# VH-VL binders against q96il0, part 191

Target 1, 167 residues: q96il0
Amino acid sequence: APERGAERRDTAPSGVSRFCPPRKSCHDWIGPPDKYSNLRPVHFYIPENESPLEQKLRKLRQETQEWNQQFWANQNLTFSKEKEEFIHSRLKTKGLGLRTESGQKATLNAEEMADFYKEFLSKNFQKHMYYNRDWYKRNFAITFFMGKVALERIWNKLKQKQKKRSN
Below, E stands for the ipSAE of ESMFold2; O stands for the ipSAE of OpenDDE; V2 stands for 0.75 times the mean of E and O plus 0.25 times the DockQ between their complexes.

## First folded at step 7 (VH-VL)

Design N26 (framework fv_ebrasodebart)
Fold by ESMFold2-Fast, scan of step 7:
Structure N26 (fold): chain C 167 residues (1-167), chain A 120 residues (1-120), chain B 108 residues (1-108)
Amino acid sequence: as target 1 above (167 residues)
Amino acid sequence: QIQLVQSGAEVKKPGASVKVSCKASGYTFTNYYISWVRQAPGQGLEWMGWISAFSGDTNYAQKLQGRVTMTTDTSTSTAYMELRSLRSDDTAVYYCARDLKYSQGPFDPWGQGTLVTVSS
Amino acid sequence: QAVLTQPPSVSVSPGQTASITCSGDNLGSKYAYWYQQKPGQSPVLVMYQDTRRPSGIPERFSASNSGNTATLTISGTQAMDEADYYCQTWDDSTGYEVFGGGTKLTVL
């Protein structure tokens, strides 16, 4: 198969709030909150002389960001859906319609909604426990590799300083 | 394309050990747990344990504690399940499954299964 | 250990609604999941987090979970739906995953 000119891959269609970092940048960039997770994405700057250790740290941070985005996007969707289902179920039990006479969505008082929050927290307790545990483990790993990168950079500066003195 | 591919069928004698592999592709391996589930011929699904591909933490079913070990190799995106001191009633199809406990549902996708036959 | 109980078999005619139940102590306080398994194949996730349907699963599949009972409902049942169905949840005290005994759905 002959090779034709180089073409860039098309990006998948995005939603209404696409994150667009500056074209040229020497730093990591933070975008607006994601529609689903409500977390701000970070676009990581990749230096041309990135060390294997720096690459490992960057990938760990990127993977952790992906993990957080997936967790919170699903958590927010689950919360919204189950809240609606709970309200509809309670209104049906009371013999009330899903809409008020004015056409607004029927709602429950704070005391009734407390039952939903208790149920939701109970159903999600194990998931949140593992998320929190793994969140701390991920932050520990990131901090550890940040320390290693810092030491590598200090050592490289010392090595460069010594080389300059030898000239 | 997200998939889990398991090692091939094995025949073992009672008292031997077996180690089944599960190669993951199409997703960030370290962001998920891997669960192991077995199914004896004509029987239902039995959960064996899970392992975090990130931390290496494990949780094993009480019945299998002391006989099972789960590990991962992040460099190859592969999970392993070793079962020791095999008995005839360990004859089963062994499945690995991606565990989505942090988001949607726990088990999607599943590997194709590995038949382990324990016979004299 | 938590125990999930399913009827061993359910039989329906094509086009009828099949209902498969899964019973466990206080199951409605946990999420329930459903898997379909055809002979010689791996299980496939058909319902998750009580009522949610994965992409690719027909809309005739629905589910509920309340009190002690989760239910998988298949409307307009087709011959292709003939399979074993398993419910699943977890035990909060141990972190152990628990499967029901399975229900063989026969479409005749």
Scores: ipSAE 0.585, ipTM 0.791, lowest interface PAE 1.6, mean pLDDT 85

Design N27 (framework fv_ebrasodebart)
Fold by ESMFold2-Fast, scan of step 7:
Structure N27 (fold): chain C 167 residues (1-167), chain A 121 residues (1-121), chain B 108 residues (1-108)
Amino acid sequence: as target 1 above (167 residues)
Amino acid sequence: QIQLVQSGAEVKKPGASVKVSCKASGYTFTNYYISWVRQAPGQGLEWMGWISAFSGDTNYAQKLQGRVTMTTDTSTSTAYMELRSLRSDDTAVYYCAREYLSGDYSPMDVWGQGTLVTVSS
Amino acid sequence: QAVLTQPPSVSVSPGQTASITCSGDNLGSKYAYWYQQKPGQSPVLVMYQDTRRPSGIPERFSASNSGNTATLTISGTQAMDEADYYCQTWDDSTGYEVFGGGTKLTVL
């Protein structure tokens, strides 16, 4: 039993899906969609001579992936839970059981479900607005560091050409 | 595993300033906001503001506008809250707490131990 | 700015159900959060996003949020549940977090 430390969030327990790239891969590799977030994780290739700037970019991309996975895993879980609670509440109000005569889960019609979707979207509107704001800022930062890494690689190529010429 | 550790208690004179630190460990610091909440002796919780550990963006409670500054140091995974022009009614326990996203997405799920700031002449 | 109103105190006998209310204009259109604070300790999250329970919080804790009122319900209340309870939401227009005044739960 966790007696100390931070309360664990009610999110996907597995986090991102674990996968291994092919043994001889020299590239980033894309895995299958995560069970909870439905996002495909990227496994980043780490070159032997990774510069501090390249490491900073890779970590920024890894941290952004983790952030995105956590957000969508929680969002999908919240949607599913609230949908089930709404359906159970409406069925109870109608005096209906949770199961049909055939033993299947009882469901609500489209008109009743429209009430749930309206409430859920309204309740989550500002949350999605803040998510989009932070998502754009993260992508700007990634793009900026990608530019810096590109300049570093150009400079390194120029240095290698000069050294080759002097040999 | 995941924790926020705050700096020690402070005693200040009216008109002085105080800077409280909050050191994070056990999680990716830049993926969270840090909210600051204070509690005067025998009183309730009062939200002061939040800061994004990623962008450095801040949002301060109107009552504290112009007196409070929140900052972060990503290299040490530490958040800071500075309150200036201290008054006797600023005497409180000051808490930091992490929040995954600002607003109603995420709770303040991990809290620091609190820092008592006493303002008296 | 949104204002959340809680009763200052609630008393229950051990084993009985405690209900702590939190009232705010159109609160059911926002998510509500609940924190437990024992003397000399930091607040602890006990409920988030209206009805969700964090890992480690007993099943006897439940909550609802509808209309103008959010409610924290503690079934089979135990002596260890004696604490101050705070509800919390956020203000749509300002992005400010808003706390209720707190409720002292006494188990006698």
Scores: ipSAE 0.569, ipTM 0.800, lowest interface PAE 1.9, mean pLDDT 85

Design N28 (framework fv_ebrasodebart)
Fold by ESMFold2-Fast, scan of step 7:
Structure N28 (fold): chain C 167 residues (1-167), chain A 121 residues (1-121), chain B 108 residues (1-108)
Amino acid sequence: as target 1 above (167 residues)
Amino acid sequence: QIQLVQSGAEVKKPGASVKVSCKASGYTFTNYYISWVRQAPGQGLEWMGWISAFSGDTNYAQKLQGRVTMTTDTSTSTAYMELRSLRSDDTAVYYCARDVSYGEEYYFDYWGQGTLVTVSS
Amino acid sequence: QAVLTQPPSVSVSPGQTASITCSGDNLGSKYAYWYQQKPGQSPVLVMYQDTRRPSGIPERFSASNSGNTATLTISGTQAMDEADYYCQTWDDSTGYEVFGGGTKLTVL
């Protein structure tokens, strides 16, 4: 399907449909944490006279945000799925029910859960290493373009100042 | 429309190299990995490796390590796969595929049309 | 590295339910994915994350994944479903993608 990627992003558990910044905003707006990724989305303000370089920076930041949101939404879903499977497996092995006498969800103690966390971190080591490398490279690129935009703005300010002095 | 369009079929002699291209459109190229998968005639799918369209990082299947190189050109949203020192058993249809590698998702949601590479003497 | 085993072929009559299995060590703790490939065509994703169906894939396609076995189920199979089906997962030890050997579904 040609729009399968768009559909997946629209339906992704990121809470994007609820993120609505003020319509009269003249600045970047930071939203509440997404319920799936736990990351705060940023709505980028688009200046009336945005330069091609500024547009490239904004696009890079938006793309990085979408990539990061997708990664952590999926990571959190995977963690929750595996955590529940681990807990159910351990409780079944002990002959215990999934609910306590009070009707609350049965849990394992911290020592038992440490086994799960160690296993989860170990098997996700490669994935997190790839994520960290891409994350650092993306942030390096963003920082680089932020520097270029800053230099462009300084240059434009100097040109405007020189023009005012000449007039 | 999300599309991956590959270069045309090639016939090579043993010892030659081949470079297959895969032009992506309809999505943000740098947000996804590109995986290469080949299929020998009448055989199953064999994963060759992936490349990050953003960072250029690669991971190649052990059997192909030293003979394969994957690259991207982000300005044209194109991925490339070069296979060197071709052998007769490299005869296959070579596919590029958009690779979703987030969390524990590792799957290919869109595929190119395939490029037949025939290695014969 | 991890190996995924599929039956080489499965035959069903039109309108009957087809079941294609994919077996691998502790596969249920990972996500399984399924691809359909018709003669002369590229593979098409038909199931992702064990049980999720992409847009455009008919509701008659369903899947499960538990223990060592993932299963793709096609209810009310039609002639158009005749194809090779491949399962896929990720090998945590190597960081490599792994495909099953493929199953040829024949609808006669």
Scores: ipSAE 0.000, ipTM 0.492, lowest interface PAE 16.4, mean pLDDT 80

Design N29 (framework fv_ebrasodebart)
Fold by ESMFold2-Fast, scan of step 7:
Structure N29 (fold): chain C 167 residues (1-167), chain A 119 residues (1-119), chain B 108 residues (1-108)
Amino acid sequence: as target 1 above (167 residues)
Amino acid sequence: QIQLVQSGAEVKKPGASVKVSCKASGYTFTNYYISWVRQAPGQGLEWMGWISAFSGDTNYAQKLQGRVTMTTDTSTSTAYMELRSLRSDDTAVYYCARDWSYGEEFDYWGQGTLVTVSS
Amino acid sequence: QAVLTQPPSVSVSPGQTASITCSGDNLGSKYAYWYQQKPGQSPVLVMYQDTRRPSGIPERFSASNSGNTATLTISGTQAMDEADYYCQTWDDSTGYEVFGGGTKLTVL
């Protein structure tokens, strides 16, 4: 049986994609890109006096981040595995080995890879369309709640100014 | 542990309605769809529809159009499927399944709810 | 509307390879999924996105999807593999999920 190249490129365990927010952080922390999704995770700071509306926004943002991280990690993994399988299949069809004379991984030219990209995009069209729709809906919801939080903060400041003026 | 736990068996008369629940646990409920699939005795799987736990968007099988309603309660991580105007051929085991349309599809299933419609 | 066709039954001896087909128009341009259902139990996902195996599913399960036909292959078939198998995809125009009619795998 041929060597199993479909096992992740990154077979070594690695914590380099895990982010560690600064100790005693009073702000949202943006970490390094996740190893699998290639997206930067955000650690959300919880203020001492978080309002129910602010909590709802934060949870929505956290859930959306989790969903988005999961989607892209899975998508990148799927793309990589299917690409490797396509390359291996085509090399076998040509009677070629998996390595070049210099020991580098054998690859396909741009014309041959175009067949893979067309197939991959075709198979994933519906999935990407649904992802984009869900992504826009989630961003709309986040923007809506951000607006509500902003109005709450403005109202609280106006109340404070009215108190000051009355004195 | 990821689990979908459904409500108990129901016996209904023709023309009645039934509402089956599916309580999710062990994952972020709003990040997934819930699909409903039924199976008549000795028959295959029949997809009924799905609902987004995030948006509440639904998509129902044409055969059930106008008779089925799917809802969710995000505060309890519970999905519901109501089927109206029951007929004898609606006798089936009804399943809920976690639906990740971007990868694994129906990766976890409820235990099933037997709905018997008899006169 | 998309329609998936499976043979109603497949029989195989223990240790032999079982092959279950699922046919649909241009199925190879979509992803196919496979579920195993034992009597009195809920379905279990055994293959997703044509060729991918979920964690916990034995290596003897594999699958392909090309042209109009997806195939689930069980190598070294065991008595515990006796079950009904369903393929699944979706209809592009409606977003409806579609199941095949199911195949009863008998291991004797």
Scores: ipSAE 0.537, ipTM 0.797, lowest interface PAE 2.2, mean pLDDT 86

Design N3 (framework fv_ebrasodebart; at its last look DockQ between E and O 0.52; V2 from the best seeds 0.69)
Fold by ESMFold2, look of step 12:
Structure N3 (fold): chain C 167 residues (1-167), chain A 119 residues (1-119), chain B 108 residues (1-108)
Amino acid sequence: as target 1 above (167 residues)
Amino acid sequence: QIQLVQSGAEVKKPGASVKVSCKASGYTFTNYYISWVRQAPGQGLEWMGWISAFSGDTNYAQKLQGRVTMTTDTSTSTAYMELRSLRSDDTAVYYCARDVSYGSEFDYWGQGTLVTVSS
Amino acid sequence: QAVLTQPPSVSVSPGQTASITCSGDNLGSKYAYWYQQKPGQSPVLVMYQDTRRPSGIPERFSASNSGNTATLTISGTQAMDEADYYCQTWDDSTGYEVFGGGTKLTVL
């Protein structure tokens, strides 16, 4: 399944609160990967004179990010737990322990793990199909409103020029 | 706290329509589907369909195709289920539920709305 | 299409382990979900995705799903566990949700 959405603005700095946006920044911020979803959150700027159309676009982007973060956090957790249970079940069927002689977690070979991936994808096929459809619908809507905001800003610049000339 | 609060009980005659509301709070409404499930007196649960709060896409149970319409109003975070051409066997408690797995997992339920269809 | 069959009732003594079965063709190739419904109340999700327990559900609830059978297990059954229990999955051919007929758990 594809991971989408986060814009690349920064390269690899680390440090708690140093990535926290200033309260009054004039720019969107891209934070570090979220622990659960492994996606980089965007912290959206809210201008003082945001138009109703700009507000709708920002809320749509915020809600889409939340939706995407939640989906992948849940799927990553489900995947990890089912993977471990699959390995445990196959080791038990083979009469093997959960740990190797060196104390490492026992694992399965690539052919055996392919069975897990196939089973997981099969069980989750419909969910991922609806997720992909909704992802496209959301991103198309975002792109559409980005275009509308761009045109609104051009129109406002033209009206501001015309207003100054009419004084 | 996540809540789904439904409209009150209704009494209808055969052939009429009913529209049940389900007001959601405590979460981002447009990021989840709403499923509708009904339960006739003394009977089990019967899934009716779901609606995407974002797109308005729906999926209706085949038994109810042509008689049911599900809608949402995102400005009030409210889902609606309308059942038309009511029959006496449509008497049931109607539930809305938040649907987190595209129709497979209902983690929060409304309190239910009794719809009674009698002559 | 898909049908989930549950026993109509199960009785246990307090402290015993209750098992509620849910049978369906090839059910183990799908996720099974379990709901508890007390009289006059809405259903409550008690197990999801075969074996997962939601936050707030006691550890005495567990579940499994393999082959054609999913099983909800309640260890140390208490009087408050007396309820109707429904299993649920989907129908592969239609994508519609399917509930079992329900099992009344009685704690005597």
Scores: ipSAE 0.640, ipTM 0.829, lowest interface PAE 1.4, mean pLDDT 86
Fold by ESMFold2-Fast, scan of step 7:
Structure N3 (fold): chain C 167 residues (1-167), chain A 119 residues (1-119), chain B 108 residues (1-108)
Amino acid sequence: as target 1 above (167 residues)
Amino acid sequence: QIQLVQSGAEVKKPGASVKVSCKASGYTFTNYYISWVRQAPGQGLEWMGWISAFSGDTNYAQKLQGRVTMTTDTSTSTAYMELRSLRSDDTAVYYCARDVSYGSEFDYWGQGTLVTVSS
Amino acid sequence: QAVLTQPPSVSVSPGQTASITCSGDNLGSKYAYWYQQKPGQSPVLVMYQDTRRPSGIPERFSASNSGNTATLTISGTQAMDEADYYCQTWDDSTGYEVFGGGTKLTVL
């Protein structure tokens, strides 16, 4: 069994976690969920004879993963912080403390929380729409390059069969 | 580590065009938008538009549509802003800025490029 | 389209609290952002998403956004805080970014 080195680190300005791949990896490796984005990162294996087209596809997938991780890490942190601030603000307005008499975090009922969800959705609507648009564009680009790589591999197999037949 | 470095000052005559560059380093260029903001001498900040470093999609301020073009070169991690048919009121410091939130959060800025339009 | 209105200038004594307002129609339903600009320098992001402070910005900077008004508050104002301050938001209908006219903060 290969050595495990799937330790996560907080990296990049957005707070995106990274992982260390196991040594002697021969295939892509999947890490544990990032604590901020809740997405599993993929480490891509780089073969020694990677074609320029295969490299372009791999880099596109890596950059898309980083983009996706950054977006969701930021959104999850923003949601959590704004939810906490909203709850604290409403409790202050009611003259209540941050903790119940039992020592638990004080909370709001479902009707009060509906105001928070409405506000959050309203403020983030355009941001989420642009994210979805870019997500579709990135998936389209990845699919396009996957097709090009598949065609390259078919062509290379045909060339090898021709050489084998001639020998 | 994250830096945006802009091209040097330009002096242009009315009717000419100018193309300002903005070279990014220290981050994955294609994962962010680049916004352009200008500031006339003694005046406030004016947003000009943004460009996606991934798709090349642009969104230009209405008053500049038809005169401005924004492009990127992903191989050099460089954004460009070209402004045509220059007028004296285009004299300004032009900034590029990294755009985190689809046009609303400019966390890193270039040093600025002074463009002077005079006869 | 959104229009953001700021007072042209605000003066405060050292150690006192400065308050800079930014007014716009339904601004509280949008995120507000704040930038500090010193003479001859590029703007610096000092507050984002209404109340968030970037790493490296002193804790004396805080902000709020509700109704039609966003407010940048600088407690214990220091001479180094003298600068022009700009608010910024995004116009949901056009996708255009909008800056306020700027406020010159003077610390006596």
Scores: ipSAE 0.604, ipTM 0.809, lowest interface PAE 1.6, mean pLDDT 85
Fold by OpenDDE, look of step 12:
Structure N3 (fold): chain C 167 residues (1-167), chain A 119 residues (1-119), chain B 108 residues (1-108)
Amino acid sequence: as target 1 above (167 residues)
Amino acid sequence: QIQLVQSGAEVKKPGASVKVSCKASGYTFTNYYISWVRQAPGQGLEWMGWISAFSGDTNYAQKLQGRVTMTTDTSTSTAYMELRSLRSDDTAVYYCARDVSYGSEFDYWGQGTLVTVSS
Amino acid sequence: QAVLTQPPSVSVSPGQTASITCSGDNLGSKYAYWYQQKPGQSPVLVMYQDTRRPSGIPERFSASNSGNTATLTISGTQAMDEADYYCQTWDDSTGYEVFGGGTKLTVL
């Protein structure tokens, strides 16, 4: 039976970090860096009595994390692929093989690689601008909801104290 | 599975408005942009604009400035495109598309909505 | 505003290689995207970021970008590849998306 060559799906697999926090944890956990994005995922704690506002904050944080993971996983994959293609193309143009006489991967010099970086940055400039804009907006939203949750918690504590004084 | 499902065909008179819906499913709606693209009969694709499902930020094609409004409802994962002051040359199939790269890489498309503008 | 120019039509015999060009100012400093549209259907992304192929797109589809010209190449063209093909990029100044005029590929 011919081994069906695993077509490398160029889609960054949604590599759910296999990191599982302890079941009895009452706090957020930070996992190891993801192999594609190189970002450390956060496993968010879910309280038993989560308020609607706390739930909204948690969901916003989770969605933002997913957004970041996907963005950087795709950027890293794009960068790696384009870099490899650039190197291969340039070596071919020079009439050089992909391997040196010592069997090492042939590399380009720093000047040649500078051209690649310049081109890559140029092509991705707009994407990075929009990413940065959205990153700030997301973080501001998260911070805003954190403030609301903090106020809600204070209010709930005050109500509980009043109820205890009335009994 | 990722899907974009659009509202049905519309027939409108000149000067009227049309609002097309696009319901998204199978992904985190707020993590992507929605672009709208139209195609007149026998013509090419024309980009109309995009909207961020997260922030509600929009960018509209210059030709459509003042006549188009894009909105999203995050609770229903639905995007809307309203086109006002309809003309006969607005007769087209209108598509919503998921944008993965801030206006580019339209990787999933709706089935299209035919809007006919006739007297 | 950026303009993308495509040939209105390309004809190829089955099994031959089809080549569709897309030319635009400063296209070499941007990514090109390619869409296939069959009659009565929605467009389908066939190539993205100049040379990348989405999952589910056959390996016979490839693309390149040289200077201000992007090229979609279909090797071993099949009857099922008959469609309209559109290139797409963006305008840096406005953030507008720009489509080419489209190319009708006929498989003879």
Scores: ipSAE 0.857, ipTM 0.929, lowest interface PAE 0.6, mean pLDDT 92
ESMFold2 (binder alone), look of step 12: mean pLDDT 92; pTM 0.944

